# Designs tried in a protein design chat: VH-VL binders against Flagellar assembly factor FliW (fliW). Part 7

Target 1, 154 residues: Flagellar assembly factor FliW (fliW), of Carboxydothermus hydrogenoformans (q3adg3)
Amino acid sequence: MFILRLFSPAFGEIEADESQIFSFPEGLPGFSHLKKFLLIRHRDNSPFFFLIAIDEPEIYFILIEPSRLLADYHVELSCEQQGLLHLSEETPVLSLNIVRIPPEAKEMIINLKAPVVFNLQEKIARQIILDADYPVRYPIPLSKVKEKADAGTK

## First folded at step 21 (VH-VL)

Design a4 (from y2 with heavy chain Y109W, light chain R93K)
Fold by ESMFold2, look of step 22:
Structure a4 (fold): chain C 154 residues (1-154), chain A 124 residues (1-124), chain B 107 residues (1-107)
Amino acid sequence: as target 1 above (154 residues)
Amino acid sequence: QVQLVQPGAEVKKPGTSVKLSCKASGGTFSDYAIHWVRQAPGQGLEWIGEIIPIYGTANYAQKFQGRATLTVDKSTSTAYMELSSLRSEDTAVYYCAREDMHWGSGSTWGMDVWGQGTLLTVSS
Amino acid sequence: DIVMTQSPDSLAMSLGERVTLNCKASQSVDRYLSWYQQKPGQSPKLLIYDASYRATGVPDRFSGSGSATDFTLTISSVQAEDVADYHCQQYYKYPWTFGQGTKLEIK
């Protein structure tokens, strides 16, 4: 269901439904005042997503789903963090990581220390700082993303 | 407009420690990495390390591991670098610099705001 | 550590000439390279990041190019205020490292 029209300098005219809108009670670093974001998958079988601020749509983040790329990466939330996200055993959850990709780069840099975790039922999300000793700046080849996407395509 | 304010000079004897300060004026360090870079007389730039307060992480060049300690006092928006076991080779200008860590659209990558530097002289 | 080597060590140019400064990495740094300008007695100023993006307020005459191991800073028409040392710096692998610098003078 279409309920939002948004113009973004990077994406042009966007039409989205309310299932793609998430509330960020604490915003994101540098943008604590921005409380609502639109989450868009890059394409149907892509690990990449865009997270676009609804009130300031020139502001966006590139996110990646790490589960298909990094077998040893585990997002473990504390009881307090689970409570802040209203999570229970049956709550559907999506965990994405902010990335940086310079123009014509062959590798991207992924922030493994602080995933953005989405409660898909209640449509709330937060950036969570993990206790585990993961790097903030982790380079990974873009070719690895292509190989995983092709292998998973039906 | 943010400025990073550092003391102009410090003089220390070999074998002692120094704690250099870097205060954000007109801004904060909340969403930034703070880097420390030094430049010995007539030499190039040398990266010492970084601290990223929002993520609670710090990284050091190996030659400074165990001698340099980076901290941030969030209440005063002041970053500190403590260097122990000083020797004459540590004589240099020490810069602090800020890097934006929000990684959203429009981010500048790199150290885009620098302090004016503190000249540390280590001599007996 | 990734060693960054700049060439030439110094050069003198006439006003309005095109200046080309080179930076070579001992191993690939992909696009994770920046250029800094340092005027005498001053702190460094960021010019270029991600090999080719100009930082805010940097004049159009400055441009960067290259990838992997070979990088170039170009000043299309050198001005008197461009007298400085220029440093390249990689941020691909810890520790971050700088080139030794190139000193630009006006003759």
Scores: ipSAE 0.802, ipTM 0.898, lowest interface PAE 0.8, mean pLDDT 90
Fold by OpenDDE, look of step 21:
Structure a4 (fold): chain C 154 residues (1-154), chain A 124 residues (1-124), chain B 107 residues (1-107)
Amino acid sequence: as target 1 above (154 residues)
Amino acid sequence: QVQLVQPGAEVKKPGTSVKLSCKASGGTFSDYAIHWVRQAPGQGLEWIGEIIPIYGTANYAQKFQGRATLTVDKSTSTAYMELSSLRSEDTAVYYCAREDMHWGSGSTWGMDVWGQGTLLTVSS
Amino acid sequence: DIVMTQSPDSLAMSLGERVTLNCKASQSVDRYLSWYQQKPGQSPKLLIYDASYRATGVPDRFSGSGSATDFTLTISSVQAEDVADYHCQQYYKYPWTFGQGTKLEIK
């Protein structure tokens, strides 16, 4: 089993397996040169993820599962977008949204317009711009995330 | 170094329209939101709106809704603000400014690069 | 709309003195607050974002603090080049709004 070891200033020493490595063929906006990222769940059952650039581990994103926060938020991909991600009906998919959380903030800002969609089978991912009229900046109290996390454990 | 370049000045009559330009140089264009902010003489800053080229979305302050139109030309890395039905009260320096939309670690939130502004004078 | 109110409107300080500028929001903006410096005849420059983080190139004598509704910009030792208008801005909710500004002069 291949184990990836990297050092991120924000996270320290990280050990991960290949199942956590995703290819971003087009990179991410502003980071088109970064093609490989490590996806790590913050904690068990946490809705938060970290997306860490393997080639530049100082670069990371905070992602969240919107389904746990927003019941009415649905990611609908076009056929073209599905094709870009090699998605089929049987393909396991993870959709996460990038969030920004300033230090010591009580609220986060979530990007609902452009989720990051992961093909868990082929380990490819892409940030997709949705056609739906979702806000690019949507503030959500962090307390709401905690409440839902606790409810899910019950 | 990233720069936003704006024309120096525009003079218009009331009731007319103006289209101000903001050209980005020295960096990526699509990865940033372009904000428009104006400042009347001796007054504070007023947010007009933003356009996010990568997502093709724009947001406006209600005060400018229907009167301001934000657009971009990605091929020339130029943002535009058109303001119609000009009034004397629209006399101000109009700034464009960029905001990082990368949202990764180390990203600066806020308007980190500003144009020099365009003085719009609306007078009969 | 969230109203941002700065205080004082203007102040004159001696070189080397500690300067404190205040910004109050009509409702909580959490930590989504920026400070801008605008020197005479120039465009605004970002000083502080996320309430307390210095933008690139900003001297360490500038510091931001606060959360929710009350924010402060501090200059530990004011310099001649610090003569400017200072603006706070919230980006928590649309529309984004600025304070009316504080004018800082040197005696």
Scores: ipSAE 0.887, ipTM 0.942, lowest interface PAE 0.5, mean pLDDT 95

Design a5 (from x1 with heavy chain G106K S107L, light chain K53N)
Fold by ESMFold2, look of step 21:
Structure a5 (fold): chain C 154 residues (1-154), chain A 124 residues (1-124), chain B 107 residues (1-107)
Amino acid sequence: as target 1 above (154 residues)
Amino acid sequence: QVQLVQPGAEVKKPGTSVKLSCKASGGTFSDYAIHWVRQAPGQGLEWIGEIIPIYGTANYAQKFQGRATLTVDKSTSTAYMELSSLRSEDTAVYYCAREDMHWGSKLTYGMDVWGQGTLLTVSS
Amino acid sequence: DIVMTQSPDSLAMSLGERVTLNCKASQSVDRYLSWYQQKPGQSPKLLIYDASNRATGVPDRFSGSGSATDFTLTISSVQAEDVADYHCQQYYRYPWTFGQGTKLEIK
């Protein structure tokens, strides 16, 4: 039922299967050698995800799904970018953004310029730089995140 | 470890422009934020702006908007700041600094690598 | 622009004393505040980021605290090599701004 076990200082022992593992053909900027990542949702209905490097699990990123918080934020990929991700019209896609949350902060900072886009069918992903003029450092209150998460729960 | 190398001094006349360089030795700039900060003699630090080459974005303090231009030559790992319409009040040490923009769990989040600074003297 | 005001302007301390440097923002900067050390004739060096996190290689006698508008840099036992100017900087909203600095000397 699971294909790997690894230890992360931040998460302890993790068990994962093929559905949670994504290949990053070019890694992430600054981490081009890290080709495989584990994607874990923080918890049910949370907009937060963790992206954990399988070969170096002390390295992880916090991701958020911005579509629930930012109605006017649209990830529009060029034809070239769609090709890099092996996307066709019917391919299921997940788009998440890297965030930065200082300890005890009231606001997080979202990189809206460069989402991480996941091909859910082929299990590949890339950080994509959007053509649209979105900010690299976009602040948003954490209270707004909790408000949207509650609204999305039945 | 990356080192940022800047020339030691530049001398210019008022009304001219200058293009200051900052070369990364032992690393690159392409996916980092490169900041420029100046310090007039006996004064504090003043942020001029930043450039993040991989995102094609630059941000400037309002007082430098239109006068300062930040660029990066990725092939030589060299950042540049051009400042036009120089005045004697622009006399200062100009620093470049690099910020890691990857926001991963193990990274420090600030301007943790600084150049030695270039003393720009603007004299009549 | 967010104005950062440091106090005191200068301070002379005996070796081994506890030093407290203050930084006040004209409006909330949340936790987005850094401290830099600038020794005489040198470029700035990052000490603290996100208000309280020490940068790599910074001695543990340095600590930062505070949030919103009031921030403190503490040196638990000052040493001779700590003679420097200390600058706070906010990176909450553009443009990023520094305080005017505090000069620390040994008397």
Scores: ipSAE 0.776, ipTM 0.885, lowest interface PAE 0.9, mean pLDDT 89
Fold by OpenDDE, look of step 21:
Structure a5 (fold): chain C 154 residues (1-154), chain A 124 residues (1-124), chain B 107 residues (1-107)
Amino acid sequence: as target 1 above (154 residues)
Amino acid sequence: QVQLVQPGAEVKKPGTSVKLSCKASGGTFSDYAIHWVRQAPGQGLEWIGEIIPIYGTANYAQKFQGRATLTVDKSTSTAYMELSSLRSEDTAVYYCAREDMHWGSKLTYGMDVWGQGTLLTVSS
Amino acid sequence: DIVMTQSPDSLAMSLGERVTLNCKASQSVDRYLSWYQQKPGQSPKLLIYDASNRATGVPDRFSGSGSATDFTLTISSVQAEDVADYHCQQYYRYPWTFGQGTKLEIK
């Protein structure tokens, strides 16, 4: 099992499994040169993720599962977009949204227009611009984040 | 260094329309929101609206809804604001400004680069 | 619309003095507040974003503080080059709105 070790100023020493590494063939807007990212969940059962650039670990994004905030938010991809991500009906997919959270903020701004979609099988991801009329900036209190009920291991 | 270049001045008559330009140089264009802000003589700043080229979306202040139109030409890295039905009260310096939309760490957020502004004079 | 109110409208300070500018929002804008400096005849310049983060190249004497409805821009030791209008702006909700500005002069 390949273990990635990197140092991020924001996170310190990070050890991650290769399964957490995703390729961004086109990078991210403004960071087209960054093709490899580490996806880390903030905490167990947390809706928050960190997307850390492997080649420049000082660069990271905060992502969130929109289902934890918005029940009516649906990511619908075109056939072309699905093709770009090599998605099939059987492909496990994760869709996350980039958020902006200023220091000490009680509210976040979520980008609903352009989620980051992850193919969990092939470990490729892209930021996709949705055709749907979603706001680029959607303010929402952090307190509205739904915690997954610990499925008590009965 | 990224710069936003605006024409110096425009003079228009009431009831006419003006299309102001904002040309970006020295960096990427599509990954930034372009804001338009005006300032009447001796007054504060007033937000008109924004356009986000990468997403093809624009937002307007209600005051300017239907009267201001924001567009971009990506091929020339130029943003435009058209304001119709001009009034004397529209006399102001009109600024374009960019905002980083990358939302990554260690980025400066807010309107970090401004044009020099275009003085629009609306007079009979 | 969120109304931003700055105070005072104007002030004159001596060189080296501590300057405090206030900005109040009619409702909470959390930390989504920026300060801009506008020198005479110039375009606004970003000073502070997210209530307390200094923009690139901004001197350490400038600091922002506050949250929700009350914000402050502080100049620890005012310099001659600090003569300008200062504008606060919220970007929490559309439409984005500015304060009316504060004029800072040196005695």
Scores: ipSAE 0.885, ipTM 0.940, lowest interface PAE 0.5, mean pLDDT 94

## First folded at step 22 (VH-VL; from a4 with heavy chain G106K)

Design d3
Fold by OpenDDE, look of step 23:
Order: structure tokens, then sequence, then C-alpha cells
Structure d3 (fold): chain C 154 residues (1-154), chain A 124 residues (1-124), chain B 107 residues (1-107)
């Protein structure tokens, strides 16, 4: 099992599985040169993720599962967009949204216009600009984040 | 060093329109939102609106809705603000300013680079 | 719209004194607040963002604090070059709004 080890100033030493590495063929806006990112869930059952640039570990993004906040938010990709991500009906997909959370903030700003879509099978991802009229800046209290009910303890 | 360059001054008559330019030099133009802010003589700053080229969206203050139009020319890295139905009250220095839209760990939120402003005088 | 109110409107301080500028929001803007410095005849310059983070190149004597509705910009030891108008701005909700500004002068 391949283990990636990297040091991020914000996170310290990070050990991750190869399965957590995603290729961004086009990078991210403003970071076109960064093609490999590590996706780490904040903690178990947390809706938050960190997307860390492998080549520049000081660069990271905070992402969130929008389903944990917004019931009516739907990511619809065009055929072209699906093609860019090599998506099929059977492809496991993860869609996350970049958020900005200042230190000690009680509210976050979510980008609903441009989610990051992950092909979990091929380990490729891209930030997609949706055609739908979603706001680029959507403020929401952190307290509204729904934690997944621990299904486990029956 | 990233700069936003604006014309020095414009003089217009009431009822006419003006189109102000903001040319970016250095950096990646599409990675930033362009905000427009004006300042009347001796007054505070007033937010007009923003355009976010990467997403093709613009937002306006209600006060300027329908009267201000924000556009960009990506090929020339130039942002434009057109203001119609000019009034004497529109006399102000108009600034363009950029905001980082990357939202990564290294992103600075706020308007980190400003143009020098264009003085718009509206007089009969 | 969120109304931003700065206080005082103007103040004159002696060199080396501690300066405190206040900014109040009509409703909570959480930490989404910036401070700008505008020297006479110049464009505004970003000083503080996210209520307490200094922008690049901003001297350590400048600090921002506060949350929700009450914010403060502090200059620990005011210098001659600090003569300017200072503006607070919220970017929590559209439309973005500025305070009316505070004019800082040196005695």
Amino acid sequence: as target 1 above (154 residues)
Amino acid sequence: QVQLVQPGAEVKKPGTSVKLSCKASGGTFSDYAIHWVRQAPGQGLEWIGEIIPIYGTANYAQKFQGRATLTVDKSTSTAYMELSSLRSEDTAVYYCAREDMHWGSKSTWGMDVWGQGTLLTVSS
Amino acid sequence: DIVMTQSPDSLAMSLGERVTLNCKASQSVDRYLSWYQQKPGQSPKLLIYDASYRATGVPDRFSGSGSATDFTLTISSVQAEDVADYHCQQYYKYPWTFGQGTKLEIK
C-alpha cells in the first residue's frame, strides 16, 4: 500500500493513502501548474474536506459536502463536462464546494457556482462552473452544518 | 507588480453615458473579481458592483441596478463600467479594484490592488 | 443593507500615541470585515482583511480586532505617514458597504 507523506505548514506531517490522491488535469483556477492534490476528510463523519496541493503543500482549500447544508442544491453537469471528467452513470462521483472560513468565524462563505467534482474511480477531478444560477458567494452559519448520524451503534 | 490603470478624468453632461476602463497589468486577470467603487468629493467609499470574469457573473448594488453595466475584455485584461443617465450626483472618483477569487490558503480577501481612479465630473 | 458606522469621524493624535478606530455594523458581519487606508490624493490601500489579518506589506503597528458588529483598528504607535482616511468595509452580504471613514491627523 503506497503511503504519501508530506509536510504542510498548516497541518504538519500528513500521511495519506494513494487512494486520496486526485489528478487535476487542468489544475485549479490560479493554480494551473498544480496537478496533484490530496483530499482528506477533516474527521470522521465531517462534511468538511481539505484539498492540499502535493507539490506546494502550503496551498490548500477547504471543501464541504453541500448536501449537509442545502437540500435543494443540485449539481447538474453537461455532457461536455461529464466527458471532461470521464463520468458515466456508474461512475462514483463526489461533489464538493469550496468554502472560505476566516479564523474564528461563525459563518462560512460557500461557492455554489463552481463545485469541485471528483471521479472516484479514475481519481481525476475538476472545478466545474455550473450553468445554473447559483451564487458564487453564499453565506451560511457553521451551526447549520448537519452531522451524519452515526449509523453504527445498533 | 500588478497594477490597475485607469484614465485620469472624464467630463460628461447630465443624461449622457460614460464608459470607464480599468486595465490590469501583471498577473492573471481571470483569477480576480473586479470591483468598482466610487468616492464623491469629501465623502466615503461607495460600492457599485463587481464582475467575476471566471464565472461570468456580475453583482450590483441596488442603487446602480439597471444603470451600471460591468463588462470585461479578457483578451486585453480590461474591465469596463458603463454608467448611464448621468446625474450631477454621479460626480466622483471611480476606482476599480481586484479581489482574489481563488479562495485558497494563500488568498487574500478584500480589494488588494486599486486603480488610481478616474474623476468623473457631471456638469451642465 | 448593512450600515457601517465609523467613529470618531476625525481625530488628531501625537506621534507615538496609540490610536483606536471603531467600526460598527448594523447587523452581524461575522469576521468578514476589511480596513483600508487612504492617504490624501491616493487610492485606498488594503490594511486588514477578515477582521484581523494584515495585508501584505502592512506594518506590525496596525492590528484589527472584533467580530459580529463591533470592530477596531489599532495603531500601536502612530507615525507621520499614517495620516490618512481609514475605511471599514463589510463583505458578508451584498451589497458590500463601507463606513463613512475616519480622518486621522497628527498634531
Scores: ipSAE 0.894, ipTM 0.944, lowest interface PAE 0.5, mean pLDDT 95
Fold by ESMFold2, look of step 23:
Structure d3 (fold): chain C 154 residues (1-154), chain A 124 residues (1-124), chain B 107 residues (1-107)
Amino acid sequence: as target 1 above (154 residues)
Amino acid sequence: QVQLVQPGAEVKKPGTSVKLSCKASGGTFSDYAIHWVRQAPGQGLEWIGEIIPIYGTANYAQKFQGRATLTVDKSTSTAYMELSSLRSEDTAVYYCAREDMHWGSKSTWGMDVWGQGTLLTVSS
Amino acid sequence: DIVMTQSPDSLAMSLGERVTLNCKASQSVDRYLSWYQQKPGQSPKLLIYDASYRATGVPDRFSGSGSATDFTLTISSVQAEDVADYHCQQYYKYPWTFGQGTKLEIK
């Protein structure tokens, strides 16, 4: 089995499966030159993920899987957006949203307007700007995250 | 070393409109929220609104809703704030400022680059 | 609208003294609070965001603390270059609002 080993100032030494590496053909806003990211779940049953730039691992994003927290949030991609991600009806997809969590905050802010969408088969991903009128800055109590995570494990 | 360049002054008569500009030098607006903030002489700062071009969204303080319009011209890297139905009370320095919107590990949450401001004088 | 109230309105300090500036919100703003420095004739400059993080290039003598409704900016040893107006600003709920400012002078 092939294990990727990476050092990040924020995470220390990381060992990860090659299947967790995604190509970002356009990078992310402000980081168009960063084309490969490692996706790691924060811990078992957590809705949080880390997206870590392989070439510059001090650069990372915190992502959340909204399906466990926001039942009414729907990621609907246009035909053009589906084409950019090489999606067909049977393609497995993961959709995650970037969050901001200040130190000691009681609420985090989630960008619902622009999820990061992952093609799990071809291992490509893009940040997609939704046509739907979702907010860019949506506050969510961190206590709600723990409650949903506990329910998912129990 | 991005700079936001604004004209130094504008003079307008009451009842007219003004369109204030804010040009990015050494950078772009595509990955940023652009804020507009004004300061009347000898007074505090007042937030007018923001535009986030990559997401196609704008938000305004209620006081300015319907009077202020924020736009961005991506081809010239220039943000604009248009204010209609001008009154003498609109006399102030108008600042533009940028906020980084990538939200990564190096993101600063705040208006970290400011223009030097345009003094708008509304007088007969 | 969330009202931000700063105290004192003005303050005169000797070089090297510790300065404490206060900012109170009319309702909780969590950690979504920033501080700006505005020197005479200049535009504002970001000092602190998320209540306690120093912005790039801000000297270590500046620190922020607080949460919810009560916030403090501290200058541990004031310097001549610190003569300015200081503004707090909340970005928890629209519209974003600033305090009225505190004027710091050297005596």
Scores: ipSAE 0.769, ipTM 0.883, lowest interface PAE 0.9, mean pLDDT 90

